# Ledger of designs, part 5: VH-VL binders against Rho GTPase-activating protein gacY (gacY)

Target 1, 192 residues: Rho GTPase-activating protein gacY (gacY), of Dictyostelium discoideum (Social amoeba) (q54th9r528to719)
Amino acid sequence: APLEDVINRPDNPGEIPVLFEKGIAYLSRRGLQVEGLFRLSGANSQIKSLRQGFDQGEDVDLEDVEDVHTVAGLLKLYLRELPSPLFPFDLYSSFIEISKGEQTKPQKVESLKLLLSLLPPANKALSKHLFKFLGKVIENSSVNKMNSVNLSIVFAPNLLKDKEGNVMDAVADAQFVNQVVQLILDNINILF

## First folded at step 1 (VH-VL)

Design n6 (framework fv_navenibart)
Fold by ESMFold2-Fast, scan of step 1:
Structure n6 (fold): chain C 192 residues (1-192), chain A 122 residues (1-122), chain B 107 residues (1-107)
Amino acid sequence: as target 1 above (192 residues)
Amino acid sequence: QVQLVQSGAEVKKPGSSVKVSCKASGGTFSSYAMNWVRQAPGQGLEWIGQIIPIFGTANYNAKFQGRVTITVDKSTTTAYMELSSLRSEDTAVYFCARELDYGSGSYYFDYWGQGTTVTVSS
Amino acid sequence: DIQMTQSPSSLSASVGDRVTITCKASQSISSYVAWYQQKPGKAPKFLIYAASSLQSGVPDRFSGSGSGTDFTLTISSLQPEDFATYFCQQSYSTPLTFGQGTKLEIK
């Protein structure tokens, strides 16, 4: 379903999907010290079962999930399968132009701040909560090994994609997509 | 240009081992899980296993557990599948395939190698 | 293990025909199914994922639908290059399993 439809469902009380609210809460308690968080695979069948529960409006309890990689995978799957990416299709070229351009890093951050201000309200709210949480993951990177470079590689293709491109085009553009997401991760406090 | 290029055909005797390579080029090798799938002559596709190169984590189909080892050499961006104790039933084309997502367990295969024919005969 | 059963096993069709291939899972797999096209002597080509999401670069005459246990692949107006074997795959749980394949032959 589209993100704005999900947050407006009767069973979604907050400004972000319940799946993300519960997932971030779980990972903040259990996942910050786990090596390879968001990079290593969880239990695929459990990820899909959990996703189905949330999609059906069940009151899914994540506290019984033993493998943190399963919950991390659930969040990535949700982002990957949004009909329009968290950073919408119509902003893709603008995001890529920032990383491809010849501006200084501070100028690129200022451009990103403006571009992020153009996100729809639901996308803006989810982005803020997600990136603030990823900032906590980075703070623990000495243990979990997930710095802004590693997280950008993992999240970039799930946050940004070209509507008419394919995965080969995304791989060819990966350097620029990854750079933009890394720049966001390195400047979370300025951007959100 | 992104490519998955596999090693050449092998003819092996029963009881021996075979090691097939899959060299990735053009893309971010470590960002994608690599899978191995085989196809016996005139038959369907059978999943063997998966590896996430950046961490070396491998997962195997229980049917092959104990006989298969999937490894990577990150310096050459090459994944390997070694199958031991070969039997005539292992005669197949072996494919490497890249997983769509960055190790989240998507299990959708967006790009495939050309295949390596392994023939097991006495 | 989840079994994937395709129907029909083979189908003869003419250019311009609408072709439908079905795939049935032995248990509910939500929307976690992909479709692949394979031509003789070639590796499979990725067509559709998450039951209905068309891979970029794949012609829009291809479409997928279904959820739970029943899935379909439809080619709305068959072209000469579409004669191939088509496989469904469940991505719900390991071990990953494929349908037996549907061979689409020229009539």
Scores: ipSAE 0.000, ipTM 0.487, lowest interface PAE 13.4, mean pLDDT 85

Design n7 (framework fv_navenibart)
Fold by ESMFold2-Fast, scan of step 1:
Structure n7 (fold): chain C 192 residues (1-192), chain A 119 residues (1-119), chain B 107 residues (1-107)
Amino acid sequence: as target 1 above (192 residues)
Amino acid sequence: QVQLVQSGAEVKKPGSSVKVSCKASGGTFSSYAMNWVRQAPGQGLEWIGQIIPIFGTANYNAKFQGRVTITVDKSTTTAYMELSSLRSEDTAVYFCARGRDYYSYFDYWGQGTTVTVSS
Amino acid sequence: DIQMTQSPSSLSASVGDRVTITCKASQSISSYVAWYQQKPGKAPKFLIYAASSLQSGVPDRFSGSGSGTDFTLTISSLQPEDFATYFCQQSYSTPLTFGQGTKLEIK
């Protein structure tokens, strides 16, 4: 379901999906010191089961999940399966052109701030919560081994997609997609 | 502890090419920028280009575009810089240096490789 | 390309002196400046990043300041091991560029 429909459900009291609210809370308590957070795979069957519970409006308690990689995988799956990516299809070319361009680093950050301001309210709220949390992951990168470059590789294909892109175009653009997400991760406090 | 170890000194004739290696050990190789910087005798530092191994493509200073190729071998955690059409003014010490990203500060440096171009 | 100009090009000082080296960018670069120390025959050593942040393990007699176009490196009380060439570098834009260097010599 579209992100705006999810946040408007009677069982979703906050500005972001309850799945993300609970997932971020869980990972903030259990996952920040875990090596390979978001890179290593969780239990696929449990991820699907948890997703189904949230989709049905169940009061899912993540505290019973043993494997932190399962909860991390749940968040990635949710982003991957959005009908429109968190950074909408219409902004894809604009994000990629920032990475490809000859702008200075601060000018690219300024351009990113403008693009992020154009996000729909639901997408902007979720982006803020997600990236603020990923900033905490990066603060613990000496232990968890997930710096901004590693997280960009993991998250970029789940955040940005070319609506009409083919496999060869996606491979060619991967460098630029990863670089723009990495730039966001290195400038979270300026951008959000 | 991060270490960058470069290949040995080279003496080359004008018009030839040189390929310098930089082997990284300790720390994370693939997610940091590997840069190449040169220093002519008694002169300052000049940035040549960089590669972030996980992204797979190199970025070059326009001054060297068309003559320089930067590559990596992820299996041996080694970066390479190949400079072609050598001139006497390419005589310099060539350093590899690690950066956090493509706009980076250089936190670890190789020991340098002396390249002498003479007829 | 952003040009980084250091002054002075060379400086003579005595142990215990306060030494200041300046670096001027040809355009505003916010605080995206690093400083390096290089001893003869050696690779540069990272000292300072983001204009004023001291790298772990660097003695606290080293400090950096500045923003925009004008930056300074200060050594509050010069030690024998500090005689070296110092370089500033901008990380604001590619191509990455360095100052020409300041050679700090024994007086």
Scores: ipSAE 0.007, ipTM 0.481, lowest interface PAE 13.0, mean pLDDT 86

Design n8 (framework fv_navenibart)
Fold by ESMFold2-Fast, scan of step 1:
Structure n8 (fold): chain C 192 residues (1-192), chain A 122 residues (1-122), chain B 107 residues (1-107)
Amino acid sequence: as target 1 above (192 residues)
Amino acid sequence: QVQLVQSGAEVKKPGSSVKVSCKASGGTFSSYAMNWVRQAPGQGLEWIGQIIPIFGTANYNAKFQGRVTITVDKSTTTAYMELSSLRSEDTAVYFCARDTYEYGEDYYMDVWGQGTTVTVSS
Amino acid sequence: DIQMTQSPSSLSASVGDRVTITCKASQSISSYVAWYQQKPGKAPKFLIYAASSLQSGVPDRFSGSGSGTDFTLTISSLQPEDFATYFCQQSYSTPLTFGQGTKLEIK
């Protein structure tokens, strides 16, 4: 389902999907010091079962999930399966040009702040909560081993996608997509 | 479009090992899970295992009980499957196949290599 | 391990026929089923994922349905190029498992 439709469901009282609200709360309490958070695989069958519960409007309780990688995988699955990426298709070229451009890093951050302000309300709200949480993950990177480089590799393909283009262009752009997400992760306090 | 090209046919003696390669061209290599699936003559498909190159962690079907090793060489965008202690029942066509999505365990295989025939005979 | 059982094991049909192949999982797997087509001497071709989603480039005469334990692949009007072996695959958990295959033969 589209993100706007999910947040407008009767069983979704907040500004982000209940799945993300509960998942971030769980990981903030239990996952921040777990090595390989978002990099290592969780229990695939449980991830899919939990996703079904949320999709059906069940009151899913994540507190009994023992493997933090399962909850991390649930969040990644949700982002991957959005019909339009969290950073919408129509902003793709603008984001990638920030990475490719000749601006100084402070100027690139200002350009990013402008682009992020153009996100639809639902996408903006989810982005803010997600990236602030990822900032906490990075703060614990000495223990969990997930710095902004590692997180950009994991999240970039799920946040930005070119709706059109050929295979060679996609391969050439992959590093720039990773770099722009890394720039966001390195400047969360300025951008959100 | 991404393409997977596998190494040529192998004839091996029982008890030996075989190492099959799968070279990816076009598309993204490092972030997509690479699966290995075999098919004995006239039989169905059997999943051996997978690896996501960027993470380096391989997951195996327990049936192969430490006989299989899946590795990658990111510099040559090539995945390998090595099967040891070969038996006659290991005679099969071995396929590599790419997962549908990056960084996820979707376990749908959208791009397949052409297959490598491995014959175990004395 | 999750077992996938297809029926029938083989089916004879004529061009223009409506063909249905079924697949049963040994436990509930929601909609995490893919369907593949395999022609002799070739690698499998990805047709359908998530039980009912048609892969880009696959003709719309192919459709999938089902959830839980019972799944079907339907070809609404069989064409000459459709004679092949069809496999279902569960993607719910590892080890990944396939049905035994249904061989679709010309009548």
Scores: ipSAE 0.007, ipTM 0.566, lowest interface PAE 9.6, mean pLDDT 87

Design n9 (framework fv_navenibart)
Fold by ESMFold2-Fast, scan of step 1:
Structure n9 (fold): chain C 192 residues (1-192), chain A 119 residues (1-119), chain B 107 residues (1-107)
Amino acid sequence: as target 1 above (192 residues)
Amino acid sequence: QVQLVQSGAEVKKPGSSVKVSCKASGGTFSDYAMNWVRQAPGQGLEWIGQIIPIFGTANYNAKFQGRVTITVDKSTTTAYMELSSLRSEDTAVYFCARGYSSGWYFDYWGQGTTVTVSS
Amino acid sequence: DIQMTQSPSSLSASVGDRVTITCKASQDISSYVAWYQQKPGKAPKFLIYAASSLQSGVPDRFSGSGSGTDFTLTISSLQPEDFATYFCQQYDSYPYTFGQGTKLEIK
């Protein structure tokens, strides 16, 4: 289901999906100093069971999940399976152009700020909460080993997708997709 | 303290069905997954399936898909496993086992129920 | 399905011995391995989860290690009550699967 539909459900009181509210709260308490957060795999069976619970509108309690990688994997799965990516299909080319362009980094950041302002309200709210949380992960990178480069590689394919692209085009663009997400991660305080 | 108590031994004819119960006491029944595992005489352990009451989801080993149904009665804190179209190869001890969190490792086990399928 | 293969299938040992049992997964399962002890006529008893985490109440002579595809259960100084069959189990993916078991017998 689209993001707007999820946030407007009676069981979703906030501006972002309950899955993300609970997942970010869990990881902020237990995951920030865990090596390989978002890079290492959680148990696939557990991730799928948790996802089903949230999809069915159950009051899922993440406190009993022992493996932080399972909760991290749940957040990645949710982003990957959105019908339209968090950064919508129609903005894909614009994001890639920023990475490919000859602008200075400050100019690229201003271009990103403009593009992010064009996100639908639900996408904007989720992006803000997600990236501010990822900023906290980066602050603990000496322990968890996840810096902006590592997180960009993990998250970029889940945030930006070309609707009409084939496999060969996706491979060609991968470095630019990773680079633009890294630029966002390096400038969270300016962009959100 | 969590305790799982299973129903008594069953002797069944080929082609019939058997329904085994597992009554949980202590702890919060709905917070954990209930799993069913069998062991044929002198053999190893085989996972049949699980139900996660809080999510309303049941997951089955494909080997048993279509023959097995796992259910719960929250009012009596009892889980059930029904296996149909019984064959002699289904002769085994059937265990219920509680899965921690979403059903991953089995921290408490029932005493087992012997099911014998004889012609 | 993920196949779990234990070695050896049986082992004879004396009280006081160090015993090592191995478990190999047919694909990478990270650390999602549990170990169980089963005595004749009894249900399995939970010992270890996440490959190396010892359950509260289990004697510290038991330890687990490994990641990826290769896992080991060690009993540092075998006691009379430890003669039993030991099973590994992966809980990464459905269906959950067990090793065939390792029977630990008196030498």
Scores: ipSAE 0.013, ipTM 0.613, lowest interface PAE 7.8, mean pLDDT 87

Design r1 (framework fv_retifanlimab)
Fold by ESMFold2-Fast, scan of step 1:
Structure r1 (fold): chain C 192 residues (1-192), chain A 119 residues (1-119), chain B 111 residues (1-111)
Amino acid sequence: as target 1 above (192 residues)
Amino acid sequence: QVQLVQSGAEVKKPGASVKVSCKASGYTFTSYYMNWVRQAPGQGLEWIGVINPSGGSTWLDQKFKDRVTITVDKSTSTAYMELSSLRSEDTAVYYCARDYEDLYYFDYWGQGTLVTVSS
Amino acid sequence: EIVLTQSPATLSLSPGERATLSCRASQSVDYEGSSYMNWFQQKPGQPPKLLIHDASNRATGVPSRFSGSGSGTDFTLTISSLEPEDFAVYFCQQRSNWPLTFGGGTKVEIK
C-alpha cells in the first residue's frame, strides 16, 4: 500500500508505519552491536510473513524474533516494496545530479537539504526516523562493522529507483546513488 | 527427496501432555518453516502454529498459545509439538507440514499422528 | 481471523462431469496484486495434498483438469472432467493473514 495510506490507517497512531516504529525499537535494543546489521541475510520466509501481518493490521510482536537480521531485513523489504520509493520517482534525477555535479561537498549538502525539504510529509517523517536510527548504527560501527559506506550500499537501491530505468542502467548509476545516500548519512544532523 | 516422518499414535488421559515429533530429510531443514495442523475425526483442518527452524521463533494461533510449545532439534532435523492440559476435544490427527519455497503454503506433509484423549 | 466458507458441503457427481467448488472469505485475501488462496485435496487416511497455490497456479504434477480462479473474497476450484481418483475432499486455505485458516471442505462423491 502507499506510505500515506498506511500512516492514515486507524491502527497506525504515529507518523510512521508501526512496522518501522516496532522494528527500530527492536533493533535499537538488540541490533546495534551485531556485526553486519542490514548487510547479512535474515530468514526470508519469516520476513515475508512478518510483513504480511503488519500490512493486514495485525498486532505483530517482534520480541519472539531471535535473529536480528530478520528484523533488519523486514525494514529493507518494506522500503523496497513501496509503490513509490521513499525518495519518490520524480526526484530521482535531482538526487543523481547532485552526485554527478562538480559542486563542492558543502554545496552538495545544501542542495540535498533543499531537495529533502520537498519530500511529502509521510516520506519526510519516515526518512527522519530511519536516518537518525542509521546514525546510531554508524556510531557503533567499530563493533557492528557498518559505516556510512556500507549502509549506503545496502539502503541506496531501496531508497532511490529510476521509474523508466532498466537493470543495466541501475548498475551504471549505482555509484552515484550510493554516493548521495552516503552524503546524507554523513550529514544527518544538518539534513534532519 | 523430501520426507517428513512423524512419531506413532498416542493415547492420553485428560490433563496429560503429548509431544509429537516430525523428522525431516531431503532438504536443508533450517531453510523452510514447519507448520503444525490438526484434524479431528471427520472434521476440517485447524492450523496450530509455525516455527522458523533457524532461530526457533514461533507463531501460534491464540487458542493454542497457552498450551502448545513448538521446538526444533537442528542436529537431528526434527520438529516437536507439545500440547498440554489435554481435553477430549483435542482428539485429532496432528500433521507437520513444510512451507513451499518460503511462500507459506504446504507442499509436503507428515503422515499424521493420531492423538486420542479419553478417560 | 479470516473465516473461509466452502459451498456446497457435498457434490454428488459421475465420472466425466465438471465439478465447481466455491470458497468465500470473510475478508479480502489479496495483497499487493496477488490473491493468497490455496486449494488442497485429501483422500481418506492420507494427509492433504497441495493442488493450487495463490488462486490459479497449479502445483507441480497436478493435472491440467484442475484450475483455480477468483480474487478478493470469492474463489473457485474447477475440475473440468472428473476422473475416478478425483473423488475426495477439497479444502481452501488462505495465507494472507495470521492465523492461517482453512475452509470446512467440500466432499466430491460418486453419485
Scores: ipSAE 0.000, ipTM 0.411, lowest interface PAE 18.3, mean pLDDT 84

Design r2 (framework fv_retifanlimab)
Fold by ESMFold2-Fast, scan of step 1:
Structure r2 (fold): chain C 192 residues (1-192), chain A 119 residues (1-119), chain B 111 residues (1-111)
Amino acid sequence: as target 1 above (192 residues)
Amino acid sequence: QVQLVQSGAEVKKPGASVKVSCKASGYTFTSYYMNWVRQAPGQGLEWIGVINPSGGSTWLDQKFKDRVTITVDKSTSTAYMELSSLRSEDTAVYYCARGLYDSWYFDYWGQGTLVTVSS
Amino acid sequence: EIVLTQSPATLSLSPGERATLSCRASQSVDYEGSSYMNWFQQKPGQPPKLLIHDASNRATGVPSRFSGSGSGTDFTLTISSLEPEDFAVYFCQQRSNWPLTFGGGTKVEIK
C-alpha cells in the first residue's frame, strides 16, 4: 500500500507507520549495542508473520520478540516493499548526480537538502524518523560495528531504485547510491 | 536581485514544437526548484511541472507528461520547457516560477512567454 | 488531482470595503497540522504575485490588510479594507499533492 495511504488509516494515529514507530522504539531500547544491527539476518518466517499482523491492523506487540535482528529485518522489509521507494523513482537520477559530481562536500550537502525537501510529506516524515534513529546507531558504532559506510550499504538499495534500470546499470550505480546515502548519514543534523 | 527572464513570443503551426527558456540570476540556481505554469487568454493558471535543477529530475502533470520535456543548463542558469505536438488549445502565456527551498511555494515568476498556435 | 473551486467568480466592491474570497478543495490539503494552501494576486499583463503561503502566512512585503484562514478543505482570503491597487484576480493553489493545482480565480473589481 502507498505510504500516504498507510499513514492516513484510522489505525495509524501518528505521522509515520505504526510499524516504524514500534520498531524504532524497540530498537532504541534493545538494539543499539547489538553487533551487526541491520546487517545480520533475523528469523525470516517471524519477520513475515509480524509484517502480516501490522498489515491486518493488529495491535502487534514487539516486546515479545527475542531477536533484535528480526525487528531490524522487519523495518528493512517494509522499506523494500514500498510500491514507490522512500526516495521516489523521479528523484533517482538527481541523487546519483550528486554523488557522481565534482562539487565540494558542503555543496553536495546543500544539493541533498534541496532534494530531500522535494519528498512528499509522508516520505519526509518517515525519512526524518528513520535517519535520526540511524544517527543513534552510528553513535554506538564502536560497539555495534555499524558506521555510516555499513548502514549505507544496507539501506541504499531499499531507499533508491532506478525504475527503468537494468541489472548492469544497478551494479554500476551501486557505489554511487551507497555514497549518496552515506553522505546523508554523515550530515543528518543539517538535512533533517 | 533575483530575476527570471524568459524568451520572446512564439508563433507556431499545429503539430510543431516550441521550446521556451527561463534564465535565472541573483541566486544559486541549483538551490531552488523551477516550475512551469501556463495561462490561456482570459483563463486560470494550469501547472505543467517542476524540475530540480541540481540533478534534473522532473515531476509533470499527467496531462503533459507525454508532450512536455523540462531541462536545465546549469552552466547558464537556464531552464527550458519544450512542448511538442502543438494544438490551438495550447495557445497561452507560459511562466517559469521559482519554488522556495523548504516549502516550495512560488516566490518569483518570469515575465511570461506568449505562445500562439494557429494555422 | 485535487480540484480547487473558488467563489464567487466576481466581487464588485468599492474602496474601503471588506473582501472575502473562498476556496474549496475536493479533498483535504492538510498534513499533520499544516494546511498546504497558497494565495496569489494577478494584475492585467503581469505574472502572479505570492500573497499568502500555507493558509495563513503572509509573504514578505505583503500588507497586513491581507489575511488567510482555514484548514482541511475550506479556505478564505480576506482583504480588510480594499485599496485601489487591490483590484485584481486572486487565485488559490494547493501543494499538498502532485500535480499542483490552482483555483479558477476570483476577480475583485471596482463597483
Scores: ipSAE 0.006, ipTM 0.490, lowest interface PAE 9.7, mean pLDDT 86

Design r3 (framework fv_retifanlimab)
Fold by ESMFold2-Fast, scan of step 1:
Structure r3 (fold): chain C 192 residues (1-192), chain A 118 residues (1-118), chain B 111 residues (1-111)
Amino acid sequence: as target 1 above (192 residues)
Amino acid sequence: QVQLVQSGAEVKKPGASVKVSCKASGYTFTSYYMNWVRQAPGQGLEWIGVINPSGGSTWLDQKFKDRVTITVDKSTSTAYMELSSLRSEDTAVYYCAREGYLGAFDIWGQGTLVTVSS
Amino acid sequence: EIVLTQSPATLSLSPGERATLSCRASQSVDYEGSSYMNWFQQKPGQPPKLLIHDASNRATGVPSRFSGSGSGTDFTLTISSLEPEDFAVYFCQQRSNWPLTFGGGTKVEIK
């Protein structure tokens, strides 16, 4: 389902999907010091089962999940499977142009701030919660080994994609997509 | 250097228990799943189970659930597999194997031969 | 459980020849856009060595003559030109579902 439809369901009282609210709370307690968080694979069968429960509106309890990589994988799967990416298709070229441009880092951050202000309310709320949480992951990077470079590689393909792009264009753009997500991760306090 | 070092060969009587150790070095022990696999002489590979060293949760093949216990000691970065009620068909080389960065078994122990004789 | 069937059981070839090994799964090992089939090489007295992960990705240090392909239930390992050190037993393994399972193996031997 579309993101706005999910947050408007009666069983979703907050501004972000319950899956993300519960997942971020879980990982904040148990995952911040786990090496390779979001990089390592969790239990694929359990991820599928958990996703189905949330999709059906079940009151899914993540506290019994022992493997933090399973919960991390659940969050990544949700982002990847959105009908429209968290950063919508129509903004893709604008994000890539910021990365490709020859502006200074502060000027690129200013351009990103304006572009992020154009996100639909649901996308903006989820982005804020997600990136603030990823900022906490980065603060623990000496232990978990996940800095902004590593997280950008993991999350960029799940946040941005070209609706009509071919495989060769996606490969060519990968560096620029990763760079723009890294720039967001390095400037969370300015952007959200 | 990332390495898994297993305990030495064991000879056991039917009905006994055996506990095999697997000491990890060169990486953060709690960040990667540890699997156990066995191989009877001249035969194929058989998965026993896996443990998440961080939380201690395990997933075992149904065939082994009543006889196998997998545990970890975080302080020594060591995983253990204990198999009880041994039978002659349990004679095999037992391996520990790490699920690496991409979830594949990238590092293996050297193997521990367990012989059940009568 | 997912049953993996490897064929042939034994493949007798000479150095320089192409080897093609098959692994067939009783149900799909694809999950959310990925194919979770791995390949291992084993030599006598040694543990298995990872060659290919997730159907087609060559593991670090593995020569380019090794390649994997396939999706769903039908997978292939190809060795484009056999070297003397390639004569070994090869196992496929799925990591899509617990229990994890292995194929019965294909022995590649000198003709």
Scores: ipSAE 0.006, ipTM 0.489, lowest interface PAE 13.0, mean pLDDT 86

